# Ledger of designs, part 26: VHH binders against UV-B-induced protein At3g17800, chloroplastic

Target 1, 346 residues: UV-B-induced protein At3g17800, chloroplastic, of Arabidopsis thaliana (Mouse-ear cress) (q9lvj0)
Amino acid sequence: ASSASNDASSGSSPKPIAPLQLQSPAGQFLSQILVSHPHLVPAAVEQQLEQLQTDRDSQGQNKDSASVPGTDIVLYRRIAELKENERRRTLEEILYALVVQKFMEANVSLVPSVSPSSDPSGRVDTWPTKVEKLERLHSPEMYEMIHNHLALILGSRMGDLNSVAQISKLRVGQVYAASVMYGYFLKRVDQRFQLEKTMKILPGGSDESKTSVEQAEGTATYQAAVSSHPEVGAFAGGVSAKGFGSEIKPSRLRSYVMSFDAETLQRYATIRSREAVGIIEKHTEALFGKPEIVITPEGTVDSSKDEQIKISFGGMKRLVLEAVTFGSFLWDVESHVDARYHFVLN
Below, E stands for the ipSAE of ESMFold2; O stands for the ipSAE of ESMFold2 at other seeds; V2 stands for 0.75 times the mean of E and O plus 0.25 times the DockQ between their complexes.

## First folded at step 15 (VHH; framework vhh_gefurulimab)

Design v02 (from x03 with R35M; at its last look DockQ between E and O 0.53; V2 from the best seeds 0.69)
Fold by ESMFold2, look of step 15:
Structure v02 (fold): chain B 346 residues (1-346), chain A 119 residues (1-119)
Amino acid sequence: as target 1 above (346 residues)
Amino acid sequence: EVQLVESGGGLVKPGGSLRLSCAASGFTFSDYAAMWFRQAPGKEREFVSGITSGGSTTYADSVKGRFTISRDNAKNSLYLQMNSLRAEDTAVYYCATYRLTYLSTYDHWGQGTLVTVSS
């Protein structure tokens, strides 16, 4: 669209709303709307998806023309490849804009590109340390899994968030990207878990189950067991609530995930689209810069000049929570867009 | 579909010159480091030259001063100018690309082009 969008990202206008700058005409258009008229983003996205659909439908007809004698097959294939790449980039930027919109709706600012700080400690983490908004965006069961993920990353430092570490920028970026993938996975399984959990709570006459017969049977068995314990009403000293409470075990997302067979778990752990993978890579590169490599005279690839950064454990926690939230939003956005413009391949 | 297609190989006299090309498609070439490797009959594949996405070049000692690597990102192409060719430069030359991201590494290899240096 407009060079004014480029100027907005570079300095004569407010700070960018996200670390990744959108370059396609659709992306630049959506970036403007995200700032000026965020309530119009859904309508703008719909328009862009309709244009993508029209463009893809026209390109499908031209593939047949590329096979017809009388055309330059090599040139036609290169043009078709360019158009497909342009559509993919445009779609990625639409998806990214929608993820950014979800952060704006949650009133959570994305962390800006990591750069040196004039902070007295030399830390790069200038972003707010409070994470309550991010924590509230997830179901309690999903947050339990996120907390475990944080414990694995931070280790004993979970309770010492003000201390500062000097750590490889490459490793921080890798942790961020892995945490995005984990959030994507968690949202996928949590959605299924929450639906099944709600249906198990309902009476046997649920509105429309579409669930397995075993779930309906389990609900009925649970209700029958509870109602057949008259000793609960005749409770006397010496019978603890622990004995009664052992009939009911709260569902947890970890237990649910452990119940998946290996095939289901592998399928759920896979990012569904090339576009989602591209978004994760581009977003993390916008945050941490492209990983620097050196080619040695022996022909090996070396990253020995790995940049070190100083970051507090609270800053790291904030990055990881943002990353998980980004992945969670990406799952939702990918699903929503796929319903409108089919691109997810299985 | 990811492809690397080498061209420009052939027969050349000792002391002569050749220019190899590698055409990339199906990926964003400008994001990748690109390299030339070669393999002579009965020998292990060896590094010849590389160029990073930022344009920094590296050469194996055996070709330094004689070979020049370059890239044209607008044409998605990698080049190797080979001067002062010797019989020992006879090999199949392979184009390869490499990218490190925060999620993974990505490698691509061409099928090779034969260079024969003989009198």
Scores: ipSAE 0.737, ipTM 0.884, lowest interface PAE 0.7, mean pLDDT 79
Fold by ESMFold2 at other seeds, look of step 15:
Structure v02 (fold): chain B 346 residues (1-346), chain A 119 residues (1-119)
Amino acid sequence: as target 1 above (346 residues)
Amino acid sequence: EVQLVESGGGLVKPGGSLRLSCAASGFTFSDYAAMWFRQAPGKEREFVSGITSGGSTTYADSVKGRFTISRDNAKNSLYLQMNSLRAEDTAVYYCATYRLTYLSTYDHWGQGTLVTVSS
């Protein structure tokens, strides 16, 4: 049936620019600037980072006072914990605001919180399935790896994007979170690859990467980083993915990654900061809700009450591309902020 | 540093009462389910009671009606009120927490507090 617009404007609430609501004073300030004056966000972030540095320097001086005999060590320790918690939340929200800014600069709207829609199919995916902007945000070599990741998730249904699947909301959220981690990993590796590639542009230099895999553990670590949850391949039917010719074609970036030893792969597969992990968890919970659990009388934990949702394969593709892009931006944002306010574990 | 510290254990006569406390620090306690387990000498650790982040409670059959679990998220604390204690309740009682996220599962365990029920 035909679409009709609503001409009553006073009953509409503004749509949020991102699913996660920022709660700290800095986060609320940045979220307003993101809406009203997005070009000022870099300057506002620098101001907030300077304040964080000043606060950290002051806490170092107060720590010297706490070592004096007669000071209430228990109270001082509790106050320090509260301030550290607020610092972490503020830093997380600065990082999130910067990731949101990168999506805004790319003219890509973040998917809103997932909920049932009024669509006749019952699908939850109300977001546009056109993904060309997302695809163009990555180097050609990185995109080849992203395409392979999509093939693992969607399987034979890569060519049938209007088809609808009914699947656990928990599993969709897990695929999303795993895809964020994968995008973070890919960006980190791609930056190293692009640097080494440019160093090899001299006349007569080879631009072919080795395809040798001398470490079986290194290959297993890479596969674990890509597929941290069994649901990544299971969404589209893992049997059909193998039957579809699920061969991951060699690419220069894939070959480059496969040349790493196991120790290097493990290091690159790790999210560097607890703040980045916290953002991924909070963002995915804002999208999909907190996972529901039940404690059994035997003391085990059961997540079987999880909601089932309907989502098209095109909608799933859009979610996964957003997730990978989010992870890629998170790597860049984390690195940028760490250079100005050191917080990443050494 | 993540820490769960149990307290309130001790010696009590049959029919008596004790209240166990567990103080949590180093993580966001309100996001976690919290549980009590116990281990008697020579026996396997067994579930006693649990409470979800939303407040839903679960009890093992052996303690149902006698024990009450509660939490105070403002104080980052978990409690177990134990009434009508029996000799079979003698054990080391452990506080544990559990959280499921879209990235991972997280669990934490305390060191335990001894409860002895004897005449």
Scores: ipSAE 0.743, ipTM 0.887, lowest interface PAE 0.7, mean pLDDT 80
ESMFold2 (binder alone), look of step 15: mean pLDDT 85; pTM 0.854

Design v03 (from x03 with S53H; at its last look DockQ between E and O 0.65; V2 from the best seeds 0.72)
Fold by ESMFold2, look of step 15:
Order: structure tokens, then sequence, then C-alpha cells
Structure v03 (fold): chain B 346 residues (1-346), chain A 119 residues (1-119)
């Protein structure tokens, strides 16, 4: 920490722009630019990507050094691994900074780290529950899918947003992470859908009129895309005693997803880079803390089940909408950076 | 590439000692819990000892007081000091690491190292 933070009064201390604190030199530089001159972030990122490219090109040229007589092959490999790991961390932080910038451009504050609240109610959700800005960030077709996702998570409580639940912090974090994954998937699919809609090559032509109730096949494909994250279903099941208030509505994007073969759907439901996976994990750990585990005398791993938090359903809705938006931005940012500094395997 | 490599196994007489090592690479070892398991011929794999990322240790009843688990995060290494060895300790010993995130569970296993306790 710098001594400059000590000049602020206790009520005017600088607030973090995001829950994850960036540690690399590039990340710290970008954090400063995000606060002071956010319009310069694209140029600053380009500079950092050029540095990464130069560093990677230097490693490629140094591969011949291992064949030079007298070179310690073990030391050379250790140094190369260290530099590759540092480039990966730097790239993760560049991607994160760009996602944060997109939230700033949308005038949406990221939720701060979840901590015990001094609020008399004991609720952790001190953030605003108003979500209209988040809702406007997505195409109408994508928003319908997001609404169905919310219905699965909140169940009958979609209409009772002021009510409060006592729920596992671990489960909330898992729902958040799964919702980031879902937003990433939805943005990938929606971009393809919007392009094909503009070219009038969608299944069934360009007819945009509302149709009668479609087959529930789209719900099955949504469940398949969420299958690796059962926390979504468990959250809804743990909160809702009855599902009669939950509604899943047809949408044109759902129908479009139904046109995918299983191979395409599986690929679209997968995060393309390990850097993006790492960002999701680090961001959620910054929000909720690392999950605590114990090793039982039988050798099994048991997570702490006793840490409960109080959160309103409106607060939960805000978290899920942020998570989906984060995933959507991550898809765009990953694609943008990959075009300039290739790192994605597929 | 993720790797866990056990070493230090061998033949010892009853009452003797061995120190097992497990070298980790390709992941951030300090974020992981680590465990030792063993599998004797004709038996199912059983838990021996574990240590969390924070250093909290757990032992199976059959090895308490005789075995000591430790870790060195700077060397990405896990250790098992085995004292007062008995014939029943004869097994292949496996190193395993475990991490829970909000997104996934990561579980890695080594290939094992043979410990034989015989006269």
Amino acid sequence: as target 1 above (346 residues)
Amino acid sequence: EVQLVESGGGLVKPGGSLRLSCAASGFTFSDYAARWFRQAPGKEREFVSGITHGGSTTYADSVKGRFTISRDNAKNSLYLQMNSLRAEDTAVYYCATYRLTYLSTYDHWGQGTLVTVSS
C-alpha cells in the first residue's frame, strides 16, 4: 500500500473499481489508467500487448539457446516456464482490465467484495438493486434467455425481490460463476444469431412475427449447456418449494440454439482460453473469498457448509445479471485481444 | 503440463523409516490441498494423510503418531515422513492434489511409488 492512501479521511478513501486487485506491473498500470484516464485504456492495452508479443518473440528466438554448447538445459527450461507463466498472468490482467472498462463505459459499478455487513438487517447486499442499465446492455433476444436463466435461479421469488434468504456463500459464488459461463455462451451464440438475422439467413426465413408456443426443446439444450454447473438447479431447488411461479418463455434465440448440433453446442458452451477461466475463478474468489475446505479423517474433502449469508432476492438478481454481463463482456474482450495477440487454442 | 511425481519409495525392514516426496509442476501448488493415499496388493486404495493449502493436517488412525505430512510451497513439494514402519504399510503410495473453486474442482494424481516393508 502507498502512503497516498493515508491522506484520505476515513469516509473518502478511494474505492476499488473492481473486487479483483491486479498484481502484475501491467495490471497496476492499467488500474491507474482506468481511474484517471479511462478513454486511454485501449491505447494502453495495445502498448501492453505489443510488449507481450515482443517477449514471446524473444522466447521463440531463444529456443536455439538450449542447443548451444554449455547451456544448462534445466535452468533454461525453468526460466522459460517462469516467463510463460508471467505472460499468462499479465494477459489475464489485461483481459480483466478491459472487462472492467466495459462496465465503466456502461456506467455500471461492479459489486464490491462480499463481506460481513454492518447493516442492521445483516444483509450482505449493500449494492443497488436497480438493474435497468444491465438489462439494456443485451439484445432483446439475449435478454429473454437471461430472463429464463433468472427464473430458474429465483423460481417463484421473481416477484418478491425484497424478501431475504439465508443461503450458503459457496452456493451463491457457484451460481455467480455458472452465470458468467452462461453469459459467455449467450454472447457467442447471440453474435452469430444477430449476424445471420441481418443477412436474412435464419431458419424459417426473416419472419420476425411472434409465433405460438414452440416446443420445449430449447429448455433441454439450455439444461445441457448448464449441465457442468448443477449449482443453478440446486439453488432454485433449495429456495423454491413449488415451481408454479417460475416461467420459461419461448424466444427466437432459444429456437436458434435448437438448430445447433450437439458438437457445435458443446464447443460454444466451453470457455475457449484458460486465461478466461482463470479470470472467472479469480474474480469470483475476490467477490466471495476462497472456498474453505477440510480433509476428513476418512480422507474426503468437505467444504465449509456453515458459512451462511443473508441476501435479498433483488440483490441476488443483481449479482446474476452482473455475472451474465461479465461473461458477455469477457467473450468480446477475449475475441478482441486474440485477434491482436493470439492465445486462444480454438 | 500438470505432473505429480512421487519418489523415495523402496524396501525397508520393520521398524525402519522412509521419507516420500512428491514434486508438483504445471499448476500453482500453494492453492491446492494435498493428500497421500496408499493401495496394498489386493486391497482398495486408502487415505493416509492430508494437508490443506493453509497447512492444517489430517491423518488416518492407522498412521497417527508414526507418519508426518508436510509441504514446501517454495519447492512445489509434498512430503511424507514414515517412521516405525510395519508390514501392513507395504503399498503403492500416491500423491494427490485437490482445489475447489467457484467454477470447478481440480483433482490431480501421481503414478505412485512402491514401499515394501519386509525382513
Scores: ipSAE 0.740, ipTM 0.890, lowest interface PAE 0.7, mean pLDDT 80
Fold by ESMFold2 at other seeds, look of step 15:
Structure v03 (fold): chain B 346 residues (1-346), chain A 119 residues (1-119)
Amino acid sequence: as target 1 above (346 residues)
Amino acid sequence: EVQLVESGGGLVKPGGSLRLSCAASGFTFSDYAARWFRQAPGKEREFVSGITHGGSTTYADSVKGRFTISRDNAKNSLYLQMNSLRAEDTAVYYCATYRLTYLSTYDHWGQGTLVTVSS
């Protein structure tokens, strides 16, 4: 009901509230409301979703008129596709605005676009130190999984956060994007876990059970589902087997995840909408710029033109925590909007 | 729906010229690098030319100085101007687009257009 008066409000003045600048009429409108009248954002979003629904419904009515003799069917199909693309772009920007709103409500500033290094030290990580707020935005069980994710990324340098590394900008962006997907997955499974815990229907004890063997036997279904979404396949493989297995400390949520059969795990590891995938891609490109590529004389694509950046391990930790939180909020926002304007498929 | 449609192929005499076009739809063409490939009968598909999002061009040695790649992002179109054609240029020419994001790679291919250079 009331706004927090913390450092996030004080620290947001000199720069845009988010790295991705919205370009659609709806997106520009919501960007202004986010800054000027944040308490009006829910009503503004509802208005925009109603307009999208009306637009989509009217497309069905025009389909009947396209069947009338003397109508250019090719032209109608082309116009319908253009309108669908515009609706998708508008929806993506509505979803993004809602994710930004959740960060504002949490009093956490999003990291701005990574600049070419205006800091005298050459480091790109001059962003605010709001790690404690990010850490407490998640259930304790989810946080343990996030901590394990950080350990995998930072490795032996987990305890040496002040040191600085020169690292590929492409790799940092890929880690960020993967961490967004991981946060999306974690929120989805944690939400189910918390519900089942509240209803006292969770099976067995907290330690690993014999059900881990049953998930291994479903490998054929898992492989087929992963191949249906190639952009998710590499991440899903890491979520389902590699990251949870031998290196990471046990947790209640990890045990719960390991109890899923392969079909359930694959379903939960999939980003449900292509709008959500688009948001992840556009947000990371707004942060890091589009990846630089060259075309070799052999005709292959090479990223040898890839930029290097200086970043502390503490700066990297802050990026990963933001990314996981972004993914978590994206799950909630996607679910909320889908209830009002159905768009989630597959 | 993603679509790449090549056009402008046909029969030409040695030494002649053709301009190939590729119309893109269903995606934001300006975000993609674009390439031309060709496949002669009985041979593997080979690279012809490419152009990055930023406009940097690359050519296979066999076509340098004879072929020119260009793009028009406002028209969602890729072009290949083919001059001084030779019998060895006879092939099906394919338009392809490539995008690298921090999350994934996206490859799209056309169905090809036949270029025949008669001896």
Scores: ipSAE 0.737, ipTM 0.891, lowest interface PAE 0.8, mean pLDDT 80
ESMFold2 (binder alone), look of step 15: mean pLDDT 85; pTM 0.856

Design v04 (from x03 with S53N G54S; at its last look DockQ between E and O 0.58; V2 from the best seeds 0.69)
Fold by ESMFold2, look of step 15:
Structure v04 (fold): chain B 346 residues (1-346), chain A 119 residues (1-119)
Amino acid sequence: as target 1 above (346 residues)
Amino acid sequence: EVQLVESGGGLVKPGGSLRLSCAASGFTFSDYAARWFRQAPGKEREFVSGITNSGSTTYADSVKGRFTISRDNAKNSLYLQMNSLRAEDTAVYYCATYRLTYLSTYDHWGQGTLVTVSS
């Protein structure tokens, strides 16, 4: 009985499968399916998307009735806007459920909400340190870029995983959100790169480990483009703000990205949907809480009330790898759903 | 769609009072800090008052003790009670909202409402 007393600090209630709780009827339904029968989530999502499409189609018919004399146009438009907002919230939750399902398929648990720790060290990182599954979810070329991203964030402490730092919770949340965006961008670019690579391999049948005619042709165009474009890796350094990590190792995917013109780079660096942006924001706020704001006497806004947290460098690495993986999955999930229920705006 | 609509502006004599309203729509107002700014003809826009999403208030020195900012999150509305008005308070008054997330900042502005203080 005594030894059971010392073990009582473990979680005795069901842990949430994800830090963001779903509030819509569709989201609550999908949350139940995620727990009970996760393999059925794709079919459940299809049903929810069909309902969402039917709801949207009926709204188009109701807009025509608003032109009829005697209708309160102001009230009718407000009701239509409310329903559109409800559809957007529902869609966000469907997308989030699909991202969670992809983590479950990979046998990777999402990190729980960061909270004050009862751990004797005071550390907030209660999650598993082992990251091999996360690392294996990405192509070798994408992982090279992820490794460089980690090096920029962690600096000289990449090999010092048990060391503990006191750092701003706001900064950790910002790094997490930026890493989600980076993973989204990387997956988008990597998909194009992998397709191009396999097409070059299949038609030529050549070994790309040697200097080949195909590589020589592509190299000339890549070198010209690289000299004219800004580096994409600046996002990783920009979030850190400090003078860390000017050293980024070259990679095949980095060279490919540097070949883009400015218009293509801008398009790929942008999150395509409002729903995906909302997911990133809500998920990160579920993890770290809302950022606090003060208004100065001059009328400017800053975040001057900030909490420090203790986290190991292994815990930070795990957070960043999860964030990049989340962004990668979000790209795939967004694309999959858009093909079935169009919502991405140009 | 995101909208901030100011109302309650008008003509008032010095020493009088006026109450401005700002109606927010298309976003979750309670997540945002809100501010009033004003711009007199030929001058730079200047800060008047602000209120955080937690309710903390801030005032420019020129309006302290005369103006009171408030918000009603249930009505998605921001208010500015202006008392002891002076000629130098004549300006177009703008409602603005601000939200910081871990990903971005969101800054929304209204079209303004004219306040004229004259004898």
Scores: ipSAE 0.740, ipTM 0.890, lowest interface PAE 0.7, mean pLDDT 80
Fold by ESMFold2 at other seeds, look of step 15:
Structure v04 (fold): chain B 346 residues (1-346), chain A 119 residues (1-119)
Amino acid sequence: as target 1 above (346 residues)
Amino acid sequence: EVQLVESGGGLVKPGGSLRLSCAASGFTFSDYAARWFRQAPGKEREFVSGITNSGSTTYADSVKGRFTISRDNAKNSLYLQMNSLRAEDTAVYYCATYRLTYLSTYDHWGQGTLVTVSS
């Protein structure tokens, strides 16, 4: 718990603490505690998880009574579907509340829903572009990978963060969601990497590198997600070839990731629960709105009516760093909750 | 778990009517756009009609004014009312659903139901 996180006590004119509004009874309860007494959120979550476990145990005990003669099978199935949907929504909202709590502990505000700007320039990024707190939340090795991810997205504009681009809101949301997935993946791999480094240190000496990589090739999943969005490719600019003699050393996180076989990479690139996927989708839709689609007379799906927005490269950097941090926190939160109320696929 | 099941196909005379149904299960149908496609023997699959989750409809030129797409989200069902049927409407008709999120595209297809228009 952090005693340095002091939240505002006023609730009469609140700014939303997060773009996604929680709707379940548990979510509304946790939202109130997030605002009023954020240090109590872990205990409140434990109470909600106990209730979920009790509900699951009770449903297991009453399962056979629905098969008795005279029971409406259709009604039983509809009630079971409703309860499963409510359980899923409750669990998603518990996960989200815990992620938001981690941002509050770090004294980092989530960006608000992206909306038409009142700024004279039309820019949507009114949020701070200073990102040092976000950068410091990650291990040095993980941050190196995050920096390379940013370089891929921002391209030559890494040094020109005040310049502004006009880009599809859909594309920005896709970059955000992909960056959440990337942060989840990176945290998962980094935890394994840090443990193995500790065990290596015990039998032998420390292998550390002071070398930084100007540009990275990234993971196959990361590059595939980015390259499948043409506007993201233009935003990221052309990736320069890897420099000679600056290759990554074996102990670095990048070389560790490259040492995985395809099965291991695929496993680590997969979000472990549908609940975690659900909150990523709901969070990004809360930020950017649901993608608008049109069905063309040819039968294809077209998103051409998607809103264009103006965003600075600094604003984009802040957004991507938040997304990666969100994914990193989501891995930790998912793992924590699963240990107390099992719900992920192994 | 995810299923789209078409029904209502059959033999009908030219000028007649049929109503196709598609029952969705295993996903939240109301979040999806839905489309009907058809494939005649030896031909490529072609678009017939679509309806977004908000209710906006689209029709291929060949069926405008004769076919009506609709949905009932409470019953997780998609419908195609086919009037003034012609021999060239003979095909297997497929139900499909589509959802775009910032993470992914979700695209589901049924097995199809045969419509034969013949005297």
Scores: ipSAE 0.718, ipTM 0.875, lowest interface PAE 0.8, mean pLDDT 80
ESMFold2 (binder alone), look of step 15: mean pLDDT 85; pTM 0.862

Design v05 (from x03 with T101N; at its last look DockQ between E and O 0.77; V2 from the best seeds 0.72)
Fold by ESMFold2 at other seeds, look of step 15:
Structure v05 (fold): chain B 346 residues (1-346), chain A 119 residues (1-119)
Amino acid sequence: as target 1 above (346 residues)
Amino acid sequence: EVQLVESGGGLVKPGGSLRLSCAASGFTFSDYAARWFRQAPGKEREFVSGITSGGSTTYADSVKGRFTISRDNAKNSLYLQMNSLRAEDTAVYYCATYRLNYLSTYDHWGQGTLVTVSS
């Protein structure tokens, strides 16, 4: 059973399962179920969505009541707006709970709120830097794009993960938020790409071997054989990534994305729902705190003197991988819930 | 819809007082910094006063000691108490709100309310 059940020390208190604390009745209920009975979360979510549906349907009936003589139309509309806002807030928290559940199912702990460190080095990243579980959660094509994203953020320091930098907390939070949006975008396009690839309707998918890339066919076959055996895959994969196999095939997911017209690209690059945007904003503020701003005597807003933090490049990599995974899960959760309780406006 | 509505403008004699209000709707006002600006005819818009979400206040030198900014988050309202008014305070006064989070910035502006200080 639990080995900490009789421990009375203050250090025995469990850490929160996620940095954002849920405030709504539904959110508090789901937070408890996530910890105590995680296998019941799908049923609990279904119950909460049924309640939201019932409440929304009842609001439609009350619009007819507002047309009845003697009704204070202004007061009724104000009350209806407040109820709509509460339903949106409740839905946000249901979605967040489902994202947290996906991390728990993957056996990946979310990074706790960033706070002043008790670590002797003064750095804030006390979380694990092992990222193998996060990396395995994505298709190979999506992972290639994630790796490129990491390279853009970390630059030449992709290979120097133990070094520590002092960097703006505001900047780290902005990179995290942008990485969540990127993961959402990547999952959205990857799902379409994988479907079209399976149906063999992509331009390069079924005829790649028919081009003049005979060396690429040989290396692709070798990479497939290496990946089919864990021991061999770990050895050859490491060598192929750094030196062996100096020529790699272009990323087909990147090419697929580049084939979009500007309208399609912009649509896929935006978050579909208000609720998903709200989740990203609240999660990042829970993780990094609200950004500090000052109003200058000239009336401008100044955030240039925000808090500095010490973070290792390995810690930064872990944050970015979590952020991309969070965005990927958010896309899945949003789509799943929208099918049950329609809320996404196109 | 996001909306900022100023009120309380009008005609006031020099030395008089006036209280401007700005009612916010369509967003969580308590998360925002808020500012008053003014624009006199033929002049550039200038800063008057600001208040952060945490309550820290800032004033332009020209109004310091005469104007007091305040907010009531429960009523989603911003206020500017204007005392010892002078002719040079004549302008259209604008309410503005600002929020920075890690995903985006939000900057909202009202339509303005006219303050005229004249004998």
Scores: ipSAE 0.693, ipTM 0.873, lowest interface PAE 0.8, mean pLDDT 80
Fold by ESMFold2, look of step 15:
Structure v05 (fold): chain B 346 residues (1-346), chain A 119 residues (1-119)
Amino acid sequence: as target 1 above (346 residues)
Amino acid sequence: EVQLVESGGGLVKPGGSLRLSCAASGFTFSDYAARWFRQAPGKEREFVSGITSGGSTTYADSVKGRFTISRDNAKNSLYLQMNSLRAEDTAVYYCATYRLNYLSTYDHWGQGTLVTVSS
């Protein structure tokens, strides 16, 4: 119903709203709703998730029937595998539609494909280099991390955004996929970070207990009485440096991430669901095409002859910012759907 | 669950033929390159034949002209037609699939099927 929607409907051969075309009946339905009535997508998704839940529950009943004498257990297992695969595909497409909806709500168009344009230079980047909308979609702390990520990718070329390079399409796609994973990770840790900041503001009595400290000498007697609130507030509590104590300071997200032990960092860096992994894979292949490979006479796989593309450094920046935003939205969408239709096992 | 299940192995006389099959499940087989390997007793595993997702085939010199690799993406199946079999073709034959995408690589292996060529 927006003015942008009317512009798209009046043109011939309008640009696709996303690079990945949805194949399932649910996905095709949601694709139509995304274009025609984007405000109804949440209700349509609710309906589709209810159908998935019903289908999964009926599989449990069929498993019980497979234990009845005369039932072919091998046939039942094959049928169950087919239904599970179809449910996974359907769920992936529901999740993808919700990510696309978030881009539409933000008034940011997804790049539909990375292919040579009519531009005389032959560059693949037909999209504007202005990225302010994408930058505003993230917390200030998260954006600091995104900016550092861009600096690592672009290096000394940060000041030369209009120049064009020939670069491996495989390499660009890999950077895009890695940036999606990074955005997913950043959103996950940023949520924990913001939650801990909120609870530090909310716990009562911390300032009041400082009043008692001001009147008494000796630090050991004050610190022994720390546990007066639920564990939720305990993360903000802690041992201040003796005699070196500074008051509570704003904490940068980088410092927060560096405080994680190796096991926590590894757990947070892992994509939680097979469906989210599948979305990243399908989205990037739709955007860049499948990488070319060759099998050598020795039996090894060779990908060294991949396509070269021309892209400006500004175009690369725009792709990376989109990728990080996609990953951030994917985290939110995955969490939202899991609360309604449990599918995340780890 | 990802599975590659080989079948069609057995005992065959020299000069005979055998067709190996590999059934894939739990992943989109058509996106993968597929290969056959074999391992004879006391030997390292060696490449036999491969076929890309686009259908391009490759053969080891030792089997060229005698073996034919093929795939049926509608049935998620890989095949190896083995003709003019020799005693030195005796081995456990493994089905393997490989996919490179922008996120990662995937390399799946079957458990193998025994082919014995003897009088």
Scores: ipSAE 0.705, ipTM 0.878, lowest interface PAE 0.8, mean pLDDT 79
ESMFold2 (binder alone), look of step 15: mean pLDDT 86; pTM 0.867

